# Ledger of designs, part 55: miniprotein binders against p81326

Target 1, 226 residues: p81326
Amino acid sequence: MLHFGGFIMEINHISKILEKEREEYIRNKVEEYLKQGFSKDDAVNKANQSWRTYIGHRIQDVIYNLLKKFLKDSGLKVTTDKALNNRNLPEELDKVKRLIAINYGEYLFLPDADVIVYKVENNDIKIIAIISVKNSFRERRFETTYWKLKLKESPVTSHIKVFLATPDKDNEISYKCPNGKPKKMRIILEYELDGIYFLKEDFEETEKAKHFGKIVEDIIEISKKL

## First folded at step 17 (miniprotein)

Design xk3
Fold by OpenDDE base, fold request of step 18:
Structure xk3 (fold): chain B 226 residues (1-226), chain A 82 residues (1-82)
Amino acid sequence: as target 1 above (226 residues)
Amino acid sequence: SSELKKAKFIAKIIKDLAEELGLSDEEKLRELVQLIQWLAIMYGAEVTVEIENGKIRIVIKVGNVEIYIEIEDGKVRITVKE
């Protein structure tokens, strides 16, 4: 159990908190929609739809905040693709943005990078890891894999670790061969990516598929080798 | 303000957690404190915990808004201050 400053990153606590957030969020939204004149059933449905959109961003923010907090003492920095999506970037972030760019000949494009972990040493920036955050795998199933492969093609970016973080609430990738049937997505993601980190307890653990609580340690270890 | 709204939301979550967990023993109290700290971290908020004479005082800073949590004698008091 990784003790960071006396905190055991217990996935259970995060899950419990997120569940309470859901309950409170839904309650508030239902009340809001009822006040707007919707029926109870419509209000509940709308609240649930709103939650699905909200939770996607929320989990990304949670992961960002967790990594930012627990990597701070190691001297590692954290940013997001959203923060990089600005015309006027601070010099540091502009460098980060350039160091994750993928060359397509006449064009440079950025990979999907929900969270970016980097270090600054003597004004040199080294990108350590990109974390893709996914709640569901219904859309863009292999996009993270694509970006990992593209990053690997350049000596500038080949060292960048690409991780997937997910609660995987629908058990889309939690198990490799449930009921003897291979889950293509889990197998491919685990094969191509540097790691999958689950914000849940019920999953098939492997060398690459771990509890989210291990991500901080893994990133710190990687950072020491760069 | 958006921060105040967020702080109130967090305060409500803390209340709900406290009610669910209960404060009947020291173990539950410790768990609640941990949950509050995790909650603060998850929101990118600063959190301070002080324990004095069996009273626990927690302050969460959400931007310019502060959430004060006092736990004493099995009771939780939460105050939000802008």
Scores: ipSAE 0.822, ipTM 0.935, lowest interface PAE 0.4, mean pLDDT 92
Fold by OpenDDE base, fold request of step 18:
Structure xk3 (fold): chain B 226 residues (1-226), chain A 82 residues (1-82)
Amino acid sequence: as target 1 above (226 residues)
Amino acid sequence: SSELKKAKFIAKIIKDLAEELGLSDEEKLRELVQLIQWLAIMYGAEVTVEIENGKIRIVIKVGNVEIYIEIEDGKVRITVKE
């Protein structure tokens, strides 16, 4: 259990809260769809579909807020790719944006970076880590790996750690070889990425696959070496 | 406002958590306070906790909207103020 600022990061509390959020969200959406004239069954189905979309964004926001809170005392800063998608950026964020850009010859593109952790030292920006947040692995399974590899190709970005954070509710990558069968996705993601952090208790822990509660400590440690 | 809607949603979650957990003892009370603090953090909201003479006062600030939570004698009172 990591103690940060007097709080024990218990994933159980987060999970419990998210479950209550789901229940309340579904209730509200069902009511909304019923008022729109949908049948009860249709309303429930639509609410569940809406939740699937909502929870993806919600988890990203949660992780962002957690990291922002718990990294603050260490002097580390947190932003998102969404925050960088503005025409007019503060100087600091403009520097962050430039420091994560991938070169494609005539073009620069940003990697998918749900959360970006950086530090400011003597007006110099150092990117520490990019966290990709995945709620499910049904689609875009190796996009994070692609971006890690692309970042590694440049001396400007090669030092940036790329982490995956996931609740992995469907146990798509929680275990390497469940029932003796290798999970290709887990193996590849763990191999290519700098770490996988699980917002759950039931997973196969390794050197790279850790409980999400350890991400703050790991990031702080990395930041000290940069 | 969107903030008010969010605050009301958070308030409802707190109510549901309190009802589920109960407030039968100090341990449960502590757990509830922790859950409320986590909830605030998860929403990027500021949270203040004050404990005075067995009464717990929690304020969550969601933008310009404040959620006031009072816990006393095994009861939870939640007020949302814009």
Scores: ipSAE 0.822, ipTM 0.935, lowest interface PAE 0.4, mean pLDDT 92
Fold by ESMFold2, fold request of step 18:
Structure xk3 (fold): chain B 226 residues (1-226), chain A 82 residues (1-82)
Amino acid sequence: as target 1 above (226 residues)
Amino acid sequence: SSELKKAKFIAKIIKDLAEELGLSDEEKLRELVQLIQWLAIMYGAEVTVEIENGKIRIVIKVGNVEIYIEIEDGKVRITVKE
């Protein structure tokens, strides 16, 4: 009889699976574009462009599914900004939406929050954390810190933890002082946010900058203190 | 259906993982099963693993589509059933 251990958050397994998904995705897309009459070179270029869009959404889906799976037994629920923007919104999610909305006078806007963790106790909803998923930092570098600061301005939202989750493949925020020089983006993000969770092994770990596998423990502990 | 297309994609990923690992020993087999379980979770799909008489049976449920993975004697068989 063979032993199969429990689930341990292994980032190398996730990365290995995503690379296989990339290979198959590209192969399928090249075949599709060739059937449409594109040259081989054009089909490959178009397939790579398609993957760059797909992988951003795929990473968000992976994080959502992992959190939903591993937080379920702790009584914590998980939803997404896409679910909250649905025109036919269930009452529970409508309450979640209202509980994270930011007031701009006559207008209410949702923060840019890819994944939202909340709990329901006696029909009351408590928002625990918002996770922003960033694949790259070429655009809107400090958007997540802006939303954290806005949430801190109101006593009704100031308790909400704001986390950043990223593979950071290009090492844009992986180290505080690369080459002996302070990296402004990493330092500010770490200072302002409640945590940064890396979907890779190589980064400078601190009290706030951790392996993504630690996010479940952190969220559960926070939820007990609310 | 979209569920069938997703299930076939997942099945292909499992085949590719199995081929790359080469199921030469129990450690490689354990690694493959772990990867299959991770893959299912990454898609939000339910997964069950049963081991009986040296045979491993894994079922991944993608909506109403089921992926059956049978591993025996270092050989992997994958079937997608609606």
Scores: ipSAE 0.792, ipTM 0.930, lowest interface PAE 0.6, mean pLDDT 88
Fold by OpenDDE base, fold request of step 18:
Order: sequence, then structure tokens, then C-alpha cells
Structure xk3 (fold): chain B 226 residues (1-226), chain A 82 residues (1-82)
Amino acid sequence: as target 1 above (226 residues)
Amino acid sequence: SSELKKAKFIAKIIKDLAEELGLSDEEKLRELVQLIQWLAIMYGAEVTVEIENGKIRIVIKVGNVEIYIEIEDGKVRITVKE
């Protein structure tokens, strides 16, 4: 159990909170859709669909807030791709944006970077890690892997660790070979990425596949070597 | 305001958590306090906890909106103030 600042990161508490949030969100949305004149069945279906969209963003925000909180005492900073997608950036964030850019010849593009962890030392910025957050793997299954490989191609970005964080509610990548059948997605993601962090307890743990609670320690350790 | 809506939503979640857990013993009280602290962190909100003479006072700051939570004698009182 990782004790950070006196808080034991209990994923169970996070899950419990998210479930209560779901219940309240659905209730509110159903009421809203009923007031709009939808039938009860339609209102419930629409509320569930709305929740699926909402929860994806919500988990990203949760992970951002957790990392921001628990990395603060180590002097590490956290930002998001959204924060970098601004025309007028503070100097620090402009430097961060440039240090994660991928070269495509005439163009520079940013990787999908839901959360970016960096440090500032003597006015120099060092990018430590990029965390991609995925709630489901139904779409865009290998995008994170693509970005890792692209970052590895440049000496400017090759040191950046790329992590995947997921609740994996549908057990799409929780196990490598369930029932003796290899899960291609889990195997490839684990092989290509620097780590996979699960916001759940029921998964196959490996050297690279860990409980989300370990991500803070891993990032801090990496930061000391840079 | 967006902050007020968020604060009201958080307050409702806290109420629901308290009702589900119950406040019958010290262990449940500690669990509730922990859940409230996690909830605040998950929303990027500042949280302060004060325990005095069996009364627990928690303040969650969501921007300029404050959520006041008082737990005493197995009862939870929640107030949202802009």
C-alpha cells in the first residue's frame, strides 16, 4: 500500500465514488430528458449514452487531478493536451509543447497526451512522461503505441516514458491469455509501452502492468534519473 | 455558475455516500471522511478537515464556492455557500 502524504491510494474508494457519481448523473439526466418530452425508456437510454461520453472525460480529469496532487511535493508539474492547445501559452507551457512535438518533415504534430508530467530545473524543462487515458479499447486501440514509437524515433523525445492508464471495465486488456487464448491488444500494448496502469484490482500483474497506485512512485523514480 | 452546479453535485454525492455507509461507528466515520477527501481530490478541489470534540468539520472549496460538511452525533449537515 503506497502511502502518499498520509493517503493510501485506495482504488476501491475511487470506484465507489464513481459509482455514486454515475447514479446521480443518470438520475439528473433522466429527469432532464423527461422534462424535454421523451418517454421513460428513451430518457433512460439517452442518459446511459450521455454517461458513456461523460465518464471518458471524467476519468481523464480524475487521473490528472490525482497526479497533480501526488506529484506536487516532488516538485513535478502536470499539464494536459487541452492546456497546450492554446494560441497564447505561458513560456513554460510553450516549451513543454515544443518538447513533445513529433516531426513529420514540414509539420510538427503533438502526440495524444491526456496528461503530461514534466520538471523544471534551472529554467530548463524536462519531459518525464506522457499518460494516455483510455476507458475502452473499442476504437483507436493502438494509437498510444503509435505515439510511443514516434517519440522513440527522435533523440529529443526518446527518453519520454509513455504510460497507459485504464479502468478496463470490460476486461479487454486485463489478462494476457484468458482461457489459453492470447489477447493481442494486451500483449502488444505491454510490449510497446513503458507501462500499463490499471484502475482496478482484478488484472494480471507483470513488470509493466501494474496497479495505478504505483504510477506516482514510478514517475518519481524516472524523474530522478533525468 | 458552473462552479455552483459542480458544488451542488459534489454535495449530493457526499449525502448519498453518507446515507449508504451510515454513521453508526467511528470506523464508518473515518471511512466517510476518507471518501470525502478522495472526492475533493478527484475534482481538483481544496479540502480541509477539522476534528474537534467528536465533531468533524470539512470544507471543500470549488473555485469560489464552498461546501461545508458537519458530522456530529451520527448526523451529516451539508451547506453550499457561494
Scores: ipSAE 0.822, ipTM 0.935, lowest interface PAE 0.4, mean pLDDT 92
Fold by ESMFold2, fold request of step 18:
Formats: C-alpha cells, sequence, structure tokens
Structure xk3 (fold): chain B 226 residues (1-226), chain A 82 residues (1-82)
C-alpha cells in the first residue's frame, strides 16, 4: 500500500468499490432487459456482456481521475486522447496534441492513448507519459507497443514514457512463465514498454511490472528529469 | 439530469458498502469513510469530511448535485440534493 497526499491507497478499496458498482450495474441492466421482453436467463447473460464493455471505460475514467487528483500538487497536468479530439481546443491542449502527433507522410495522426501526462514550464509544454488502460487482452494486444515504437522514432517524442495499467483479473499477463512456458504477451509488453502497473496484488513483480500505487511516484520522478 | 442519475448511483453504492461492512465498531466506521472518500475520488468528485459531536458528515459534490452522508450511532443517512 502506498501513500497518496494524505490518503493511503489500498488497491483492495478500489476493487471493493468496483465490485459493488458491478452488482448495481448488472441489477439495473437485468431490469432493463426484462422490460424489453427477454427471459431472465437472457437478461442476465446480456447484462454480463454489457458490463464487460462498460468496465473497460470505467477503469479508464478511474485512472484519469486518480492521476489528475494526485499529480496536481506536483504541477503536472492530465488529459485524454478523447479530449484532444474535440473541436476548438484551448491553445494549451492544441500544443499537447501537436507534441504527440505522428507523421505519416502527408498525414498527421495522434497515437492511440487513453491518458496523457504533461507539464508546463515557461509556457513550454513537455509530455511526460502516456498511459494505456486495458481491462482485457483478447483484442488489440500489442497496440500499445506499436505506439511506443513510433514515438521512439522521433527525437521530439522519444523521451515520452509509455505505460500500461490493468487490473488483469483473468491473469493474462500477470506472470512470465505461469505453467513453465513463457507467456508471450507478458514478455513482449514488459520488454517494449516503460512499465506495467497492476490494479491488483497478485502478479509477478519486476523492475517494470509494479503495483499501480507506484505510478504517481514514478511519474513525478520522471518529470524532475525533464 | 445525468448528474442526478450519477449521484443516485453513487449513493446506492455507499448504502451497499455500509450494509455489507456493518458499522459494529470504530474500525468498520473508519473503513467506510475511507471507501466513501475513494469512491468520490474515483468519480472525480469533490469530497469533504467533518466530524462533530460524534457525528460524521460527508459531502460529495457531483457537478451541481450534492450527496450528504451522515453517520451517527452506527446508522447511515444519505440525502441527494440538486
Amino acid sequence: as target 1 above (226 residues)
Amino acid sequence: SSELKKAKFIAKIIKDLAEELGLSDEEKLRELVQLIQWLAIMYGAEVTVEIENGKIRIVIKVGNVEIYIEIEDGKVRITVKE
């Protein structure tokens, strides 16, 4: 358990809250589907499927809110790729957008990122880190590594740290060799990314694979070097 | 409003947490307060905690909607005001 500005972060508190959110979400969805005429069994199955999609977005929001809250006192700012795609961006966010954009000949695209951490010094903006948030690794397994490699190709973006944050409830990347066989996804993600932060307690901890509670401290330390 | 719907959802989660935890002693009470604070942070909501005369008062601000939580004598009272 790590300390966050007078709060003690215990991952069990976040997990306990999310489980209660799941229970209420599913209850509400079952009621909705029953009113649509589905059988009880079908309503439950559809509610569980709906939760699977919802929890991915919910975890992103939780991480955004946590980082925004706990990085503020260190002068660090947080935004999202969704915010950067809005029309009529404030000048500050327009600069952030330009600083992470990747050139593809005639075209300029943002990397797929969920959360972006930056700082402002003397009206200069420095991008510190990009955090990709994944609840499951069944799809787009190596998307984050592609964007890390693209960011490394340019001297203006090569300093940007790329992190992955995940609850990994199904243990898809929690261990390197869970049954005596190397888990390709864990090995490649850990090798290519700057860090993996788990929103759970049971995983194989390494220099790059850490408890999520460490992320604020790590980001602050990195920002001091820029 | 969508803020009101979100606040009512949060209030229900607090009620469920309190029911599961049981407020049998001060340790459980402190854990509930911590859970409420984390819940507010997880929604990006402002939260304040005030203790006076053996009563705990917590206010969570969800946009323009406020959630008032009073804990006294092992009982939880939750009011949502827009």
Scores: ipSAE 0.803, ipTM 0.930, lowest interface PAE 0.6, mean pLDDT 88
Fold by ESMFold2, look of step 17:
Structure xk3 (fold): chain B 226 residues (1-226), chain A 82 residues (1-82)
Amino acid sequence: as target 1 above (226 residues)
Amino acid sequence: SSELKKAKFIAKIIKDLAEELGLSDEEKLRELVQLIQWLAIMYGAEVTVEIENGKIRIVIKVGNVEIYIEIEDGKVRITVKE
């Protein structure tokens, strides 16, 4: 049993809620597509495609909201890459943006970081961790490892922990050696990243591959060392 | 509004969870309350829970839209107010 703030949380509560959200989302989308004149079969196919896009963004929002709530009492702040790309950034967020930027000669670009955790001490900002959220690994499988390697190249960003959070419902990275053969994607992601946090119960735990409920404690401990 | 649509979606999820659980005993009631609290947190929504005289009142605030959940005698009533 994992604790968040002042009440009890089991990992399956989030999963149970997300499954109910999926059922209602798909039902609503099928109805919408039927109203647009699509056949039943096409409406169902389109609703499923819509869900695959939506669930990725939804999981990002869930992680953002959870971290924001449970890290606030530790003096840690949370933002998103979406927020950092908005116009007219507050000074604090503008500093966060500049502190995670990757240098490409005359250009500075943000890594693909869905959720960013930082702290403010004595008017200084320290970036603690970047969490990349992936629902599937069919496309851009090693994107997160690229950004970790780029962040390691500069003393300004080399301390930043890079985590991957995923439900991995299709078991693409849940086990290191399924059927006795090394799963390249799991092995490389675990080797290169600072941690992988699973939003499900059934996966192979290691020192770096953990239940998502451990992420708050891990981030707090990392922040104490910085 | 988008907040109203989101609040109605949340309310439907709460109704579905309550129906699946069945509120036959105190353990199931506590689990439903926990699920409602987690659902609110997952949306970044403020949630308050009050228990009085065997009645549970939960308020979820989605921006300016409020979801009122009242649980009494194993029955759930949900109202969305803008």
Scores: ipSAE 0.783, ipTM 0.925, lowest interface PAE 0.6, mean pLDDT 88

Design xk4
Fold by ESMFold2, look of step 17:
Structure xk4 (fold): chain B 226 residues (1-226), chain A 82 residues (1-82)
Amino acid sequence: as target 1 above (226 residues)
Amino acid sequence: SSELRKAKFIAKIIKDLAEELGLSDEEKLRELVQLIQWLAIMYGAEVEVEIENGKIRIVIKVGNVEIYIEIEDGKVRITVKE
C-alpha cells in the first residue's frame, strides 16, 4: 500500500482502470470498424493494433496528470516535451526549454523527456527532474541513459534527476537476474539513471527501483535540496 | 463535443468498475470511490466527493461537462450533463 498526497494508493488502482479502459476502447473500435465494412476478424485485429498505439500515449498522459496534481501544493510545476516544442512558447517555458537543451556545436537539441518537473524561485527556474515514460524496450532501449549522460556533461544540467517510469508488462527490466542470469538492460538502466518507477507490483525493488507511488515524495525531497 | 465524448467514456468505465466490483459491503464501496477518484485524476479532471446520511455524491468536471455519480443503498446512478 503506497501513500500519495493524502490518497491511499494501490498500484492496482491504475492497472485496473487501464484494463477497463482497454476493454471499452476495443469494444468501441470494433464497432467503428464494423460500420466501415470490415469483417469481425479484421475489426478485432485493427482494434487491438489501435490500442497498442493508444496505450503508450495514454500512460504518458496519466503520469503527467498525476504529477501535475500531486506536486502543485509543493510549488512544483510540470510540463512536457510536446509543450516545449510549441513555436509560440511563453517566456517561462522558453526558459525551461533552454535549461534542458543539449549543445552539439552549432545545434541545440532537447533530450527526449516526456515529462519535466521544475520550480520557479526568485525569478529563477530550476529543473528538478525529467521523467522518461517507456512501455516497451524493444527500440531505443538505452535512450534515457544517453540523455542522462549528456546532461551530466555540463554543470548547468548535471543536477537534473533522470527517472524512468514504466508498467513493464512484458517483464523486460523487472528483475536484475531472472533465472540467475544478469539482465543487462535492467542492470545498466538502474546503474545509470537516478531511479526507475514501476507501474505494477511484480518487480525487484531496490533503492533505485521503486513503486511509482514513491515518485512524488522523492521529487519533493530532491527539490528541497536544490 | 470532445469533452462530452470523454465524459461519456469515463462514465462507462465507472459503470463497468461498479458492476465488476459489486457493492456488497462498505469495503467495496470505499474501493469504488477510490477508483472513481483515481480515474478522474488520471484524466486531469476535477473531482469532488460528498458523503451525507448514507449517500455518496461524486462530481467529476471534464471541462464544461459534469459527471454526477450517486451511490446509495448499493446502487449507482450516473448522469452526464453539459
Scores: ipSAE 0.766, ipTM 0.922, lowest interface PAE 0.7, mean pLDDT 87
Fold by OpenDDE base, fold request of step 18:
Structure xk4 (fold): chain B 226 residues (1-226), chain A 82 residues (1-82)
Amino acid sequence: as target 1 above (226 residues)
Amino acid sequence: SSELRKAKFIAKIIKDLAEELGLSDEEKLRELVQLIQWLAIMYGAEVEVEIENGKIRIVIKVGNVEIYIEIEDGKVRITVKE
């Protein structure tokens, strides 16, 4: 149990909270859809569908807030790709944006970076890590891997660690070889990425596949080497 | 306001957590406090906890909106103030 500032990051608490959020969210949405004239069954179905969309963004936000909180004392800063999608950026964020950009010849594009961790030293910015947050792996399964490989191609970005954070509720990547059958996606993601962090207890732990509670420590350690 | 809606939502979650967990003993109270702190962190809200003489007072700041939580004698009181 990693004790950060007296708080033990207990995934169980996060899960419990998210379940209560789900219950309340669904209740509110069902009521909303009933008021719109939908049947009870339709309202429930629509609410569940709405939740599936919402929870993806919610988990990303949760991870952002957790990292922001727990990295603060280490002097590390956290931002998001969304925050960088502004025309008028503060100088610091403009530098961050430039330092994660991928060169495509005539164009620069940003990787998908749900969370970006960086430090400021002597007015210089060093990007430490990019965290991709995935709730499900039904779509764009290897997108994070693509971005890792692209970042690796430039000396400007090659040092940036790319992590995947996921609750993996459907056990899509929790185990490498369940029932003796290789899970291609887990194997490739683990191989290509710098780490996978699970917001759950039931998974196959490896050198790169860890409990989410370890991400803070890992990022801090990386930051000391930059 | 968006902040007020968020605060009300958080307050409701806290109420539901308290009801589910119960407040029958010190261990459960500690767990509830921890859950509330985690909830605040998860929303990027500031949280302050004061424990004095068996009374627990928690303040969560969601922008300009504050959630006041008082736990005493096995009762939870939640107030949202803009």
Scores: ipSAE 0.819, ipTM 0.934, lowest interface PAE 0.4, mean pLDDT 92
Fold by ESMFold2, fold request of step 18:
Structure xk4 (fold): chain B 226 residues (1-226), chain A 82 residues (1-82)
Amino acid sequence: as target 1 above (226 residues)
Amino acid sequence: SSELRKAKFIAKIIKDLAEELGLSDEEKLRELVQLIQWLAIMYGAEVEVEIENGKIRIVIKVGNVEIYIEIEDGKVRITVKE
């Protein structure tokens, strides 16, 4: 049982809601594809494919909304890399963008970060953490570790914590040594990142691999040291 | 509108949760209210809950669209209004 700002969180609340969202999403998409003239079989297959693409973005939105809600009273602010890529950027977010950008000579690029946590103190902006949200690890397995290593290369960004948040429904990184054999992905991700936060109950807990409900407390504690 | 479409989707999820849960006792009612509150938070929506005389009223604000949920005697009534 995890605790957020007066709510008693069971991780299964989020999971139960997402399953109902999946059911309704697929139902709506099948209807949409049938109206476009696809056969029933094709409509179902396309709806399932659509959900697989959608759920990654949906989980990012969920994490963003949860962090924004529960970090607010600690003076911590939350944005996304999507928001930072807008051409019409408020001054505060423009500063956030400049403080997280990676320099490649004549080019500046944002790291692939889904959610960014920062604070404003004494008219100064401090980037606290970046959270990468992954629904599966079939592609771009170590993208998040690359960005952690790049952020470590500069004293301006080396303090930024890099976290991974995942439901990991298929147990791709949930255990270090499943069946007695080391899982390369879990071992390397845990070694290089500052933390992995699971949106489920069944995984191997370590100092860096934790229930997602701990992320709020961890971010608050880190912010006090900056 | 996008807000109206989102609100209708949320309303359908609430209806499905209520039907699956079966509102036969206080514990299940409490669980549904908690799920509705989490659902609102997951969408970044404001939620207000009022409980009086065995009736539960919940309002979820999705931008300019409001979802009204009334729970009484094990029945759920949901209205979406712009």
Scores: ipSAE 0.793, ipTM 0.928, lowest interface PAE 0.6, mean pLDDT 88
Fold by OpenDDE base, fold request of step 18:
Structure xk4 (fold): chain B 226 residues (1-226), chain A 82 residues (1-82)
Amino acid sequence: as target 1 above (226 residues)
Amino acid sequence: SSELRKAKFIAKIIKDLAEELGLSDEEKLRELVQLIQWLAIMYGAEVEVEIENGKIRIVIKVGNVEIYIEIEDGKVRITVKE
């Protein structure tokens, strides 16, 4: 259990909080839809649908906030792809944006980077890690691996670690060979990425597949080598 | 304001957590404090905790809105101030 600043990152606490948040969110949405004239059943269904959309962004935000908080004392900075999607960027963020860009000949494109961890030393920016946050693996299953491979192709970006963070609620990638059957997605993601971090307890732990609580220490360690 | 709505939402979650956990013993109280701190972090809010003579005071800053939490004698009082 990593004690950062006296806080043991207990995923259990995060999960408990998110569950309470869900309950409150659903309650509020149900009330809203009832006021709009929907039936109770329709209101509940709509609320659940709304939650599914919301939770994806919420988890990303949670991870961002956690990393921002726990990496701060190490002098590491955190941003998001959304923050980089601005015409008027501060110089620091403009540099970050350029340092994660992938060359496609006539064009530069950014990888999907839900969270970007970087350090600033002597006005030089070093990108440490990109964290992709996935709530489900129904769509774009290997998008993160694509970006990792693309980042490896350039000496400018080859050092950037790419991590996946997921609650994996549906156990899509929690185990490599459940019931003796290989989970292609888990195996490929673990092979191609620098790490997978689970916001849950029930998963097959490996050298690369870890509890999310370890991501902070891993990033700090990586940052010291750069 | 959006911040006020967020703060009220957080306050409600804290209330729900307190009700579920109960405040019957020191261990539960410590757990609640930890949960509140995690909750604040998860929202990118600043949190301050003060413990004095069995009274716990927690302040969560959500932008310009503050959530005041007082825990004393097994009771939780939450106030949101903008």
Scores: ipSAE 0.821, ipTM 0.934, lowest interface PAE 0.4, mean pLDDT 92
Fold by ESMFold2, fold request of step 18:
Structure xk4 (fold): chain B 226 residues (1-226), chain A 82 residues (1-82)
Amino acid sequence: as target 1 above (226 residues)
Amino acid sequence: SSELRKAKFIAKIIKDLAEELGLSDEEKLRELVQLIQWLAIMYGAEVEVEIENGKIRIVIKVGNVEIYIEIEDGKVRITVKE
């Protein structure tokens, strides 16, 4: 049982809702493709492919909305890399952007930071954490660790916590030693990152690998030390 | 509108959750209300819950579209108003 901003999260509320969303999404997409003239088999396959693309963005949106709602009363603010890529940024977001940018000589790039948590104190901005959201690890397996390592190279950004949030439906990183063999992805991700938060129940929990419901408390505790 | 389509999608999810739970007792009713609140939060939507003996009214605001959920005597009624 986890507590989350005054709501009790009975086990798997988020997961149960997402599964119902998947069922309805797929039904609607199959209907769309059938009306376009695809065979039933093709429509089902296309609908499943569409969901795989959609769920990644949906999970990012869910995490953003949850953090925004539940960190608000702790004086913590939340934004996204999508918002930071807009032109004519408000001054506050422009400062956030500059505080996380990585210098590559004559080029300046944002790390892959789907969701950014920061605070504002006396017109000063302090970046607390960056959350990378990944639905699967078939490609760009260690991208998040690369950005953590880059952030550690500068004293200006070395304090920034880098978290990974994932449903990990295919169990690509859920266990450290499945079948007695170390899973390289899980071992390296857990070693290099500040935390991995799973949007499911069945995974090997450690000091760094936790249920997603713990993330709000963890961020608040970290912010108190800055 | 896109808000209307989203609201109708949310309403369908609520119907599916209620049917799966089978609102036979207070514990299942409480779980449904919690799921509805979480669903609204997951969409960044405003939600208001009012409980009076034997009747629960929930309003979810998706932009300018409102979803009205009324639960009474183990029955769920959902209306979407633009």
Scores: ipSAE 0.784, ipTM 0.926, lowest interface PAE 0.6, mean pLDDT 88
Fold by OpenDDE base, fold request of step 18:
Structure xk4 (fold): chain B 226 residues (1-226), chain A 82 residues (1-82)
Amino acid sequence: as target 1 above (226 residues)
Amino acid sequence: SSELRKAKFIAKIIKDLAEELGLSDEEKLRELVQLIQWLAIMYGAEVEVEIENGKIRIVIKVGNVEIYIEIEDGKVRITVKE
């Protein structure tokens, strides 16, 4: 667990908070749907569906806010792909955007980058890491690996670390070989990515698969080497 | 406002956490304060904590909305001010 200014990052606290958020969110949504004239069963189902969409974005925001907070003292900066989707970017963010762009011949496209960590030194921007946040692996399973591979193809972007952060609530990638059966997704993600960070306690830890609490120190260490 | 709704939501979460955890001893109080700080961080909100004579005062700033939390004598008071 990383200690920042006496504050211990406990993933358990985050999980507890998110569970309370879920309970309150569901309650509020059920009430809303009931007022709209839905049956109780329909209201509950709709609320749960709404939560699934909400929590995906919420976790991204949480991770962004955590990284922003805990990397601040190290002088590292954090942004998001959403922040880069602006026509009128500040110079700094415009540079960040350009430094993560992938060349497709006639076109430049941005990788999916839920969170981007960078530093500014002597007016030069160095991209340190991209963090992809995945709540589930049902869809777009290898999208993060695709972007990692694409970033490796250019000397401009090859140094950028690509991390996956996930709560992995359904244990889709928490273990490599549960019950003696290899989990293809875990193995491939761990092989292709620079690291996987779990927002949970129950997972198989490896050199690349770590508790989310270690992401800050890892990023800081990487930053010092750039 | 959106900020007010968010602040009210956060306030409700804090209340629920306090009720679940209880405030029977110093350890639980410390845990609650930590949870509140985490909650604020998770929302990208500024948080200030003051401890004076066994009274804990916490202010969370959600944009222009402030959440005031007072913990004293095993009781939690939460006020949202726009």
Scores: ipSAE 0.820, ipTM 0.934, lowest interface PAE 0.4, mean pLDDT 92

